# Designs tried in a protein design chat: VH-VL binders against ABC transporter G family member 3 (ABCG3). Part 8

Target 1, 243 residues: ABC transporter G family member 3 (ABCG3), of Arabidopsis thaliana (Mouse-ear cress) (q9zuu9r114to356)
Amino acid sequence: IAWKDLTVTMKGKRKYSDKVVKSSNGYAFPGTMTVIMGPAKSGKSTLLRALAGRLPPSAKMYGEVFVNGSKSHMPYGSYGFVERETQLIGSLTVREFLYYSALLQLPGFLFQKRSVVEDAIQAMSLSDYANKLIGGHCYMKGLRSGERRRVSIARELVMRPHILFIDEPLYHLDSVSALLMMVTLKKLASMGCTLVFTIYQSSTEVFGLFDRICLLSNGNTLFFGETLACLQHFSNAGFPCPI

## First folded at step 4 (VH-VL)

Design s19 (framework fv_tiragolumab)
Fold by ESMFold2-Fast, scan of step 4:
Structure s19 (fold): chain C 243 residues (1-243), chain A 127 residues (1-127), chain B 113 residues (1-113)
Amino acid sequence: as target 1 above (243 residues)
Amino acid sequence: EVQLQQSGPGLVKPSQTLSLTCAISGDSVSSNSAAWNWIRQSPSRGLEWLGKTYYRSKWYNDYAVSVKGRITINPDTSKNQFSLQLNSVTPEDTAVFYCARDLFYDFWSGYYSFDYWGQGTLVTVSS
Amino acid sequence: DIVMTQSPDSLAVSLGERATINCKSSQSVLYSSNNKNYLAWYQQKPGQPPNLLIYWASTRESGVPDRFSGSGSGTDFTLTISSLQAEDVAVYYCQQYYSIPYTFGPGTKVEIK
């Protein structure tokens, strides 16, 4: 995937439109993790949604998005999108939730859907939790935030998407859960998935796992390139690299 | 490297149970990366997939609708083998039976087809 | 069930000439999420089990000679033997592994003229 001169405007409170993303250029390669990072209101979620074709009707997009060198609308199932906050069904086990998600989304027969569910459970390191209730209801203690986040990603993996867009995979995770999440995502990328996701902040350890960074501030791209090159770019310019 | 060795009787009477085993070497029957299949071949039906067994967090079976209800495919982890039991056989079940492995390549590619086959066992159903 | 058909039923080709076998599935075996066609080709000689030649429609199995190639997408597939050798006399089967039950074509017998 690649984009050129990508600008996104959102209708303002009354009649005026605000530019939320301003002339963004970038690319993400198969099998790599590309991270869009920046502070609140930097436009990172809007850029992610623009790339995934999930902008709200009130938004206008200018510029071009290319998949495999062609202007293309991604067909259903070719990409997955994971919201920052995903509603799970607390009365179901992890396996049941993923199975019903597969039943609703996948073409084909019942037995093939079971296999895909087991593959998603393994891919997200959920084997030990597969038979546990998701929980979160007032009368049941369920999965912790890290496990819930992995379940939400596993739900999208059921379609075996080539490109997976994740809005803040580390949202509300402690340091240990965040590291496990990133190690899991790096393994997914190494198996051929193109990962594009947003983050607000990361530890030094987590930052080192990223292949590419798109650094945004107030809709503007401050940097796009390899993770190490980001540090070198700002060092050479005499400014500290914004984190 | 991987070998599948079949054994079982070559003659079964109508209405009885057909039983075959497939011994695995070079891989584990409980491998998360493999599934273990039974396929038969006859002049009338050609090549016909019957079913498979595989281990994820627990054992699963998938069966062809045409034989579901009279077929059982079971793993034996202690002997590293899996078996086929086909109940209430008729002369129409006369076929060469093969065991075969399909292998999980990676998450995005899924499974690729039957890369290793047993030698085949001709089972004749007659009185 | 996905029904597989093959044409021709039998094919006689001179040594060194091209042999072409066609396979058609009753529904698409292209998985849009990963852009792979879940179709395989097998060679079977008398008294032997089928031997895998090609998987994912065009990927040659290890040890299979370069003269064998697979092509096609969706519902229509072709196996090509660019220069037929004596040892290529066999029955060739296509197989879908897109959905259960897995199904095979009826086979194409390749013979020397």
Scores: ipSAE 0.011, ipTM 0.555, lowest interface PAE 9.2, mean pLDDT 82

Design s21 (framework fv_tiragolumab)
Fold by ESMFold2-Fast, scan of step 4:
Structure s21 (fold): chain C 243 residues (1-243), chain A 127 residues (1-127), chain B 113 residues (1-113)
Amino acid sequence: as target 1 above (243 residues)
Amino acid sequence: EVQLQQSGPGLVKPSQTLSLTCAISGDSVSSNSAAWNWIRQSPSRGLEWLGKTYYRSKWYNDYAVSVKGRITINPDTSKNQFSLQLNSVTPEDTAVFYCARDLFYDFWSGYYSFDYWGQGTLVTVSS
Amino acid sequence: DIVMTQSPDSLAVSLGERATINCKSSQSVLYSSNNKNYLAWYQQKPGQPPNLLIYWASTRESGVPDRFSGSGSGTDFTLTISSLQAEDVAVYYCQQYYSFPLTFGPGTKVEIK
């Protein structure tokens, strides 16, 4: 996937449109992790949704998005998108939830439905939790935030998307859960998935796992490129790389 | 160096069970990168896939609808082989039976082509 | 079920000439998310099992001569033998692996003129 001069406007005041993303340029390659990083309201979620073709009806997009060599205002083909907060069915086990999701999404799968569910469980490091209730209602023993987040991603994986967009995969995770999530996503990328996700800021350890960074502030791109180049860019300018 | 060697009777009476085995060398029947298939070939039906068995996190079987309900394909990890049992055979089941391996390409693409085949076993269903 | 058809049923081609075999599927075998066509081609000689030639519609299997090539997308596929050799006399089958049950074409017999 690649984008050029991508601008997104939304109604920011009653009668006027505000530019939320301003002339963004970037790309993401198969087998890599590309992160869109920035503070709250930097435009990172809007950029992610623009790339995934999931902008709200009130938004307008300008510029070009290229998927597999074709120009589009939205990606062609079936791509996965994981919301920052996903509603799970607490009365089901992890395996039951994923199987139910697989049954509802497509009539025909490239893989057998049961094996696709098991592959998703393994890919997201959920084997120890596969037969446990998801939970989330009072009096139910269930999964913690880290496991619930991995279940949300696993749900999208049963559709075998080649490109996976994730909005804030580390949202509400402690540092240990966040590191496990990032290690899991890095392994998923190494299996051939193109991962594009948003993060408000990263720890030093997590930052080193990214292949490419798009750093946003107030809709503007401060940097786009490889992680090492980002560190060198800000070091040479006399600033520390954003944490 | 992967080889598939078939064995089993070449003559089965109508209404009885057809049983064949496929011995694997050069690969493991429990390999996560492979699945193990049975395919038959006859003049009337051509090449017809019957089903497969494979290991991912546990064992799975998939069967063609045309034989579902009378077919069983089972792995035997101790002997590194897999078998076919087809119940209630009729003369229309007369065919050359092949075992074959298909490969797991990657997580996103799944299984693809049959790269190794057994030598074939002609099974005749007659009185 | 996805039904596979092939044309012609048989063809006779002179040595060194191009042979073209067509395969049609009753529904698309192109998966849009990975842009791959779930189609393979096999060669079968008398008394032998089928031998894999092409997978993903156009990717040649290791050890298969360069004269064999696959093309097409969606529902219409072609196997081309650019310069027929004597050893290429065989029946050729297309196969879809997009959906279960896996299905094969009826075959095309290639003979020397």
Scores: ipSAE 0.019, ipTM 0.576, lowest interface PAE 8.4, mean pLDDT 82

Design s22 (framework fv_tiragolumab)
Fold by ESMFold2-Fast, scan of step 4:
Structure s22 (fold): chain C 243 residues (1-243), chain A 127 residues (1-127), chain B 113 residues (1-113)
Amino acid sequence: as target 1 above (243 residues)
Amino acid sequence: EVQLQQSGPGLVKPSQTLSLTCAISGDSVSSNSAAWNWIRQSPSRGLEWLGSTYYRSKWYNDYAVSVKGRITINPDTSKNQFSLQLNSVTPEDTAVFYCARDLFYDFWSGYYSFDYWGQGTLVTVSS
Amino acid sequence: DIVMTQSPDSLAVSLGERATINCKSSQSVLYSSNNKNYLAWYQQKPGQPPNLLIYWASTRESGVPDRFSGSGSGTDFTLTISSLQAEDVAVYYCQQYYSYPFTFGPGTKVEIK
């Protein structure tokens, strides 16, 4: 995926629309992790939604998005999108939830539907939790935040998308769960998934796992490029990288 | 090199159970990258997939609707083999039976088709 | 079930000439998320099991001569033998592995004219 001069506006008052993302340029290569990073109100979630084709009706997008050299019409099912907070069915086990999700999400009839579910369980490091109740409703005991987050990502993996967009994969995770999540996503990328996701802030350990970074502030791109180039850029300028 | 070797009786009477075994060498029956299939071939039905068994955290079986209720495919990890049992056979079940491997290509592509086949076993159902 | 049909039922081709076999599925076997067609081609000689030639509609299996090629997408597929050799006399089957149950075409017999 690549984008050029991408601007997103929310319908403002009369002739002046508010620009939420300003002339963004970037790309994400197959099988890599590209992170959109920035503080609250930087436009990172809006940019992610623009790339995924999930902007609200009140938003306007200008510029171009290219997928495999083609302009801006990704086939249904060719990408997945994971919301910051996902509703899960607490009365089902992880395996049951993914299986029923597969029945609803898979286009047409795919062979070996159960193997697709098992592959998603393996890819998200959920094997030890596959037969446990998801829980979380009416104070039912169940999965912890880290496992629930991996289940929500596994649900999208059932469709075997080319590109996976994740809004804040580390949201509400403790440091240990966050590191496990990032290691899991790095393995997923190495298996051929193109990952594009948003992060508010990152530790040094987590930062080192990213292939590319897009740094946003107030809709403006402060930097776009490879992780090493980002560190060298700010070091050469005499300022620490704003991570 | 993967090899599949079939064994079992070639003659079965109507209403009895047909039993065949496929021994695997060069791969594990519990491999997470493989599925193990039974396919039959007859002049009237051509090539017909009957079902599969595969290991993904636990054992799974998938069966064709045409034989569902009469068929059981079972793995045996200790002997590295898998078997076919087809109950209540009729003369219409007369066919050459093959075992075959379906291999996992990669996460995004899933499985590609039957890359190794057993030698085949002609099973005749007659009184 | 996805129904597979092949044409012609049989064909006779002179040595060194091109042989073309067609396969049609009753519904699309193209998976949009990975842009792959879940279609395979097999060669079967008398007394032998089928032998995999092509998978993903156009990817040649290791060890298969380059005169064999697969093409097509969605519901219409073709197996081409660019220069028929004597050892290519066989029955050729297409197979979909998009959806259970896996289904095969009725076969096309290729013989020398």
Scores: ipSAE 0.038, ipTM 0.592, lowest interface PAE 6.8, mean pLDDT 82

Design s23 (framework fv_tiragolumab)
Fold by ESMFold2-Fast, scan of step 4:
Structure s23 (fold): chain C 243 residues (1-243), chain A 127 residues (1-127), chain B 113 residues (1-113)
Amino acid sequence: as target 1 above (243 residues)
Amino acid sequence: EVQLQQSGPGLVKPSQTLSLTCAISGDSVSSNSAAWNWIRQSPSRGLEWLGYTYYRSDWYNDYAVSVKGRITINPDTSKNQFSLQLNSVTPEDTAVFYCARDLFYDFWSGYYSFDYWGQGTLVTVSS
Amino acid sequence: DIVMTQSPDSLAVSLGERATINCKSSQSVLYSSNNKNYLAWYQQKPGQPPNLLIYWASTRESGVPDRFSGSGSGTDFTLTISSLQAEDVAVYYCQQYYSLPFTFGPGTKVEIK
């Protein structure tokens, strides 16, 4: 995937429009992790949604997005998108929930829907939780935040998307759970998935796992390039890389 | 190298159970990167896929509808082999039976084809 | 089930000449998410099991001579042997692995003229 001069505007008031993302340029290579980083209201979620074709009706997008060398919108099933907060069915086990999702989404496929579910469970390191109730809300205790987040991603993997967009995969995770999540995502990328996701801030250990970074502030791109180049860029200026 | 060795040729009477085994060397029957298949070949039906078994946290089996209900494909991890059991055979089941490996390419592509086959076992169903 | 058909049923070609075998699937075997055709070609000689020649419609298996090539997309596929050798006398089968049950074509017999 690649984008050029991507600008997104959203209606703030009846006659007022805000430019949320300003002239963004970038690309994500197959099998790599590209991270969009920035503080709240930097435009990172909006840029992610623009790339995935999931902007709200009130938004206008200018510029171009290219997929597999063609100017196009992504067809159904070619990508997955994981929201920052997802609704799961707490009365179902992880396996049941994923099978239900497969039953609704896969019309005709090279595998029986059960085997696709098992592949998604393994890919997200959920084997030990497969028969456990998802739980949450009400009286039912169930999966922890980290496991629930991995189930949300596994649901999208059932469609076997080449590109996976994730809005804040580390949202509300502790340091240990966040590191486990990042190791899992890095393994996914090495298996051939193109990952593009947003992060508010990260530890040094987590930062080192990214292949490419797009740093946003107030809709403007402060840096786009390889993670190592980002560290070198700010080091050469006499300052540490912004968090 | 990977090699699949099948049980020898057999004669089976109508209504009896056909049992064949496929011994694997150079790979593990519980490998996450492979599925283990049975395929038969006859002049009237050509090449016909019967089913497979594979390991993904748990063992999974799928079978062709034409034999579903009378076929079982089971792995044996201790002997590194898998078997075919076909119940209530009829003369129409007369065929050369092959075991074959289907190799997992990657998560997004899935399996890609039958890269290794057993030598084949001729099974004749006759009274 | 996806039904596979092949043409011709049999083909006689002189040594060193081109042999072309066609395969058609009753529905598309192109998976849009990865843009791959789930189609394989096998060669079977008398008394032997089928031997994999080509997968993903056009990718040659390791050890297969470069005179074998596959082409096509969606529902229509072709196996080409650019210069037939004596050892190429065999029956050739196409196979889809897009969906279960996996299905094979009826075969095309290649003989020397």
Scores: ipSAE 0.039, ipTM 0.589, lowest interface PAE 6.9, mean pLDDT 82

Design s24 (framework fv_tiragolumab)
Fold by ESMFold2-Fast, scan of step 4:
Structure s24 (fold): chain C 243 residues (1-243), chain A 127 residues (1-127), chain B 113 residues (1-113)
Amino acid sequence: as target 1 above (243 residues)
Amino acid sequence: EVQLQQSGPGLVKPSQTLSLTCAISGDSVSSNSAAWNWIRQSPSRGLEWLGKTYYRSKWYNDYAVSVKGRITINPDTSKNQFSLQLNSVTPEDTAVFYCARDLFYDFWSGYYSFDYWGQGTLVTVSS
Amino acid sequence: DIVMTQSPDSLAVSLGERATINCKSSQSVLYSSNNKNYLAWYQQKPGQPPNLLIYYASTRESGVPDRFSGSGSGTDFTLTISSLQAEDVAVYYCQQYYSWPFTFGPGTKVEIK
């Protein structure tokens, strides 16, 4: 995937508009992790949604998005999008939830749905939790936030998307859960998945796992490129790379 | 190096149960990256997949509709082997039976084709 | 069930010449999400089990000579042996692993002229 001069505006009532993302340029290669970083309200989620074709009705997008060198919309099932907060069904087990999700998402697809679900469970390191109730609603014992986040990603993996967009995969995770999540995502990328996701801030350990960074501030791109090149760019300009 | 070694009787009478075992070396029958299959080959039906057993979080099995209700495929982790039982056999079940592994390398590049096969066992169903 | 058909039933080719085997599936075996065809080719010599040659329609298995190649997409596939050698005399089978149950073609016998 690649984008050029991508601008997103939000129109309010009474003849006003704000540019939320301003002339963004970038690309993500197959099998790599590309991260959109920046403070709260920098336009990270808006850029991610624009790339995935999931902007709200009030938004307008300008510029170009390319997939495999073609200026086109992605086919159904070719990409997945994981919201920052995902509603799960607490009365189902992890395996049941993923199986029903597979049945609903792929009505005509006859590849072994049970095997695909088991593969998704294994890919997200959920084997120990597969038979547990998701729970977490009104006195139900269930999964912790880290496991729930991995279940939400596993749901999208059942469709084996080429590109996976994740909005804040580390949101509300403790440091240990966050590191496990990043290691799991790094493994998915190494298997050939193109990962594009947003992060507010990262630790030194997590920062080292990124292949490319798009650094945003107030809708503006401060940097786009290789992770190590970010340090060189800001050092040469007399400023440290924002973390 | 993975090897599959088959054992079981070569003659079974009609209406009885056909029983074969496949011993695994070089891999574990409970490997999360593998599934363990039974396939038969006959002049009339060609190569026919019968079913498989595999471990992910618990044991699963999948069976072909043509033999469902007559077939059981069971793993034995202590002996690192898996077995086939086919009930109520008829002369039409006469075939060379193979055990085979399909290998899941990883989620995205996953590989579900049969990379290692047992030596084959000719089973004749005759009175 | 996905039904697999192969043509021709048998093929006689001179040493050093090209052999082409065709395989057709009753339904597409192309998985749209990863753009891969779940189609494999096997070689079986008398008294031996089938041996995997090609998977994902065109990816050659480790140790398989370069003269073997696979092509095609969706429902129509071909196995090509660019220069037939004596050890290539065998029956060749295609197999889909897109949908359960997994199914095989009836086979194509390759012989020397």
Scores: ipSAE 0.000, ipTM 0.477, lowest interface PAE 11.0, mean pLDDT 80

Design s25 (framework fv_tiragolumab)
Fold by ESMFold2-Fast, scan of step 4:
Structure s25 (fold): chain C 243 residues (1-243), chain A 127 residues (1-127), chain B 113 residues (1-113)
Amino acid sequence: as target 1 above (243 residues)
Amino acid sequence: EVQLQQSGPGLVKPSQTLSLTCAISGDSVSSNSAAWNWIRQSPSRGLEWLGKTYYRSKWYNDYAVSVKGRITINPDTSKNQFSLQLNSVTPEDTAVFYCARDLFYDFWSGYYSFDYWGQGTLVTVSS
Amino acid sequence: DIVMTQSPDSLAVSLGERATINCKSSQSVLYSSNNKNYLAWYQQKPGQPPNLLIYDASTRESGVPDRFSGSGSGTDFTLTISSLQAEDVAVYYCQQYYSSPFTFGPGTKVEIK
């Protein structure tokens, strides 16, 4: 995937448009982790949604997005998109939820639905939780936030997308859960999945796992490139790396 | 190189159980990248997939609707083989039966088609 | 179930000439996530099991002569033999592996004229 001069405007309350993302350029390679970083209201979620073709009707997008040399957006189902806050069915076990998701999302699909579900469970490190009730929404007990986040990603993996967009995979996770999430995502990328996700900020250890970074502030791109190049860029400018 | 060798009786009486075995060499019946299939061929129905067994984290079976309820496909890890049992056979079940492998390359690459087949066993259902 | 149809039922082609076989699926066998058509072609000679020629609609199986080629996408597929040889006399089957149950076409018999 690649984008060029991508600008996104949102309709304002006074019937005028505000630029939320300003002339963004970038790319993500197969089998790598590309991270869009920035503080709240930097435009990172809007950029992610623009790349995934998930902007609201009130938004206007300018510029070009290319997938394998094509100027058209990816067809729905060719990629996965994971919201920051995903609704799960608390009365189902993890395995049941993923199986029902496979039944709903895979009409005419080649792969055996049970096999795909087990593969998704293993890929997201959910084996120990497979028979546990999801809980939460209707129940007071169930999976913790870290496990729920992995279940939401596993649901998208059932479609076996080659590109996976994730909005804030570390959102509301403790340090242990965040580390497990990042290790899991790094393993998914190494298996051939193209990952593009947003992060508010990260530790130095987590930062080192990223292949490419798009650093945003107030809709503007401060940097785009490889992690090592980002560190070199700020070091050469005489400033510490802002993470 | 993978080779599939079939064995079983060529004549079965109506209402009895048809039983065939497929011995595998060059691969494991519990291989995570393979699935093990039974396919039959007759002049009236052509090539018809019957079902398969495969191992991921546990054993799975998938069966065609046309035989669901009277078919069982079982692996035997100790002998590196898998079998077909088809209950309550009728003359319409007369066919050449083949075992075959299909590959699951990996999570994102998906399945391969039937790359290795057994030699075939003609099973005649008559009294 | 996905229904597979083939045309023609049989064809006679002179040695060295092109043979073309068509296959249609009742619904698309194109998987959008990897842009791959889950369609295979097999060759079967009398007394033998089917032999895989082409998978993913256009990829030749290892050891298959380059005179065999597959094309098409979605619901319409073609197997082409660019220069028919004597050993190519056989019945050719298309097969979808997009959805279970896997289904085969009725076959096309290729004979020498």
Scores: ipSAE 0.011, ipTM 0.512, lowest interface PAE 9.2, mean pLDDT 81

Design s26 (framework fv_tiragolumab)
Fold by ESMFold2-Fast, scan of step 4:
Structure s26 (fold): chain C 243 residues (1-243), chain A 127 residues (1-127), chain B 113 residues (1-113)
Amino acid sequence: as target 1 above (243 residues)
Amino acid sequence: EVQLQQSGPGLVKPSQTLSLTCAISGDSVSSNSAAWNWIRQSPSRGLEWLGKTYYRSKWYNDYAVSVKGRITINPDTSKNQFSLQLNSVTPEDTAVFYCARDLFYDFWYGYYSFDYWGQGTLVTVSS
Amino acid sequence: DIVMTQSPDSLAVSLGERATINCKSSQSVLYSSNNKNYLAWYQQKPGQPPNLLIYGASTRESGVPDRFSGSGSGTDFTLTISSLQAEDVAVYYCQQYYSSPFTFGPGTKVEIK
C-alpha cells in the first residue's frame, strides 16, 4: 500500500474545519511493520483510519491511496482494523468468542468457520488460553491485558485480512506483555502480512523491531522512512531523535 | 515477462572463489514482493538451495547451513542483478547452478515458490 | 532441517493412464496461522531448469495443464497426472518452503511404458 498528498479535515469544535492530517506521503510493504508514531493529538489514529477507509462521516479526505499499483481505497471489511479498545464478551471462552465472531462475519458452512478460528488462535499464540474465560467482570477470573489484546487482534484475523491496521497494539500493556506482542506481530509480518499500526511511545528494544516509521506532530509529517534512516536524519540535523 | 540470465566462468580451481551473476529483466532486484535465490544441482546431493537475498525496507540474506560461512549473495540495484560468491571451493561443489525468484503476494495467499529460473551454469571444480 | 522423501524413485506409465507420485516431509509444512501448506511441485526435463507446476500443495501455476493436480496436507502430499501425455516424461520434485533451508525431494522419474 502507498499514499500521496493525503490530507484529512474534520469539523472543529470552534465552528471551522481543522486539517488533522496535512499532506502525508508514505508506503507499507508486505512482510514489514510500518509504524505511525507521535504524541497525543498528532493525527496518528486519523491517518490510520484514512488509510483503512474508516473515517467518520464528518471527515473529508483528499489525495490518493494505491494498492498494488492501482488507485484504490480500502473499503470496510477488505482488511483488518483493530481499535485501541475492543469490547470482548467476558462470559465466553476465547475459542467461543472467536467462533461467535466467525458465525456473524463469514459466509460459508460451520466446519469452514471452525478452521479459521483455530488458525487465528495459533497466529496470536493463544493456544494455552483457548478454553479459558475471557472474564474481566466481578468474581470471574479472566485474561490479563496482554491476552485480551491478542484476542482482539485474533478476532480480526478470523476474516483473513491481507493488511492489518492496529490502533495502538501496545495500549495498556506492561513492558513484558508489550515485547511478547511485538514478537507475535513480527512473526505475522515475517509470513508476509502487511502491518500498519500507531504507537504513542516505545522502548528502545521495541523501536528496533520496526521496519519503517511515519513520525507525526500536529498533523505534519516530520519524517517517513526506514527506522535506521530516521535515526540518521535527526542525528545529521543536530537534533535528538524525538522517539 | 520476467527473465533471468546467468553469467560466470564454468571452471574454478580448488580453494578459489566461485563467482556467478544473475541479470534480471521484467522485475526489479529491489522488488518488495520478490526474493532472489541460488540453487545448485548435483548427482550426489540433488537439488540444494543455497540462499537468497531480498529487499523489505532493508536488505536481508538467508543462507543454507551446508554453505554457511563460505557464501555471499549480493544484490546490485544499479545493474538490476544479483551475484553468488562461494569461497574455498572443493570438487564436491561441482554442480549446475541456477538462480531463481520466489514471489510473495501476502500472508493469506502465501508465496509462489520458485516461479522463474535462470538457464543454469555448469561449474566444474578441478585443477 | 526438513527432510523430503518421494516414492516411487521411478515409474513407467502408458499414455493416457494415471501417474501418482508421493511426497513426505519429516515435519509438518502446514502453517496453521494462515492454513497454507508451503509445498511445491516441479517438473524438470533434460537440459532445462525445473519448472513450477503447483504451489501451496494444490494450486496449479498459470499455464499448467489441468491434468496435473496436487493434494495432501501437513506431511503427506501427492502429485497426480490424470492422463499421461508424451511431453510429461520428466523428473518430478517436491519442495518445502515452510522453513529455511528450503529442501527438495530426491525426485521421481516418469517414463512411458
Scores: ipSAE 0.000, ipTM 0.421, lowest interface PAE 14.1, mean pLDDT 79

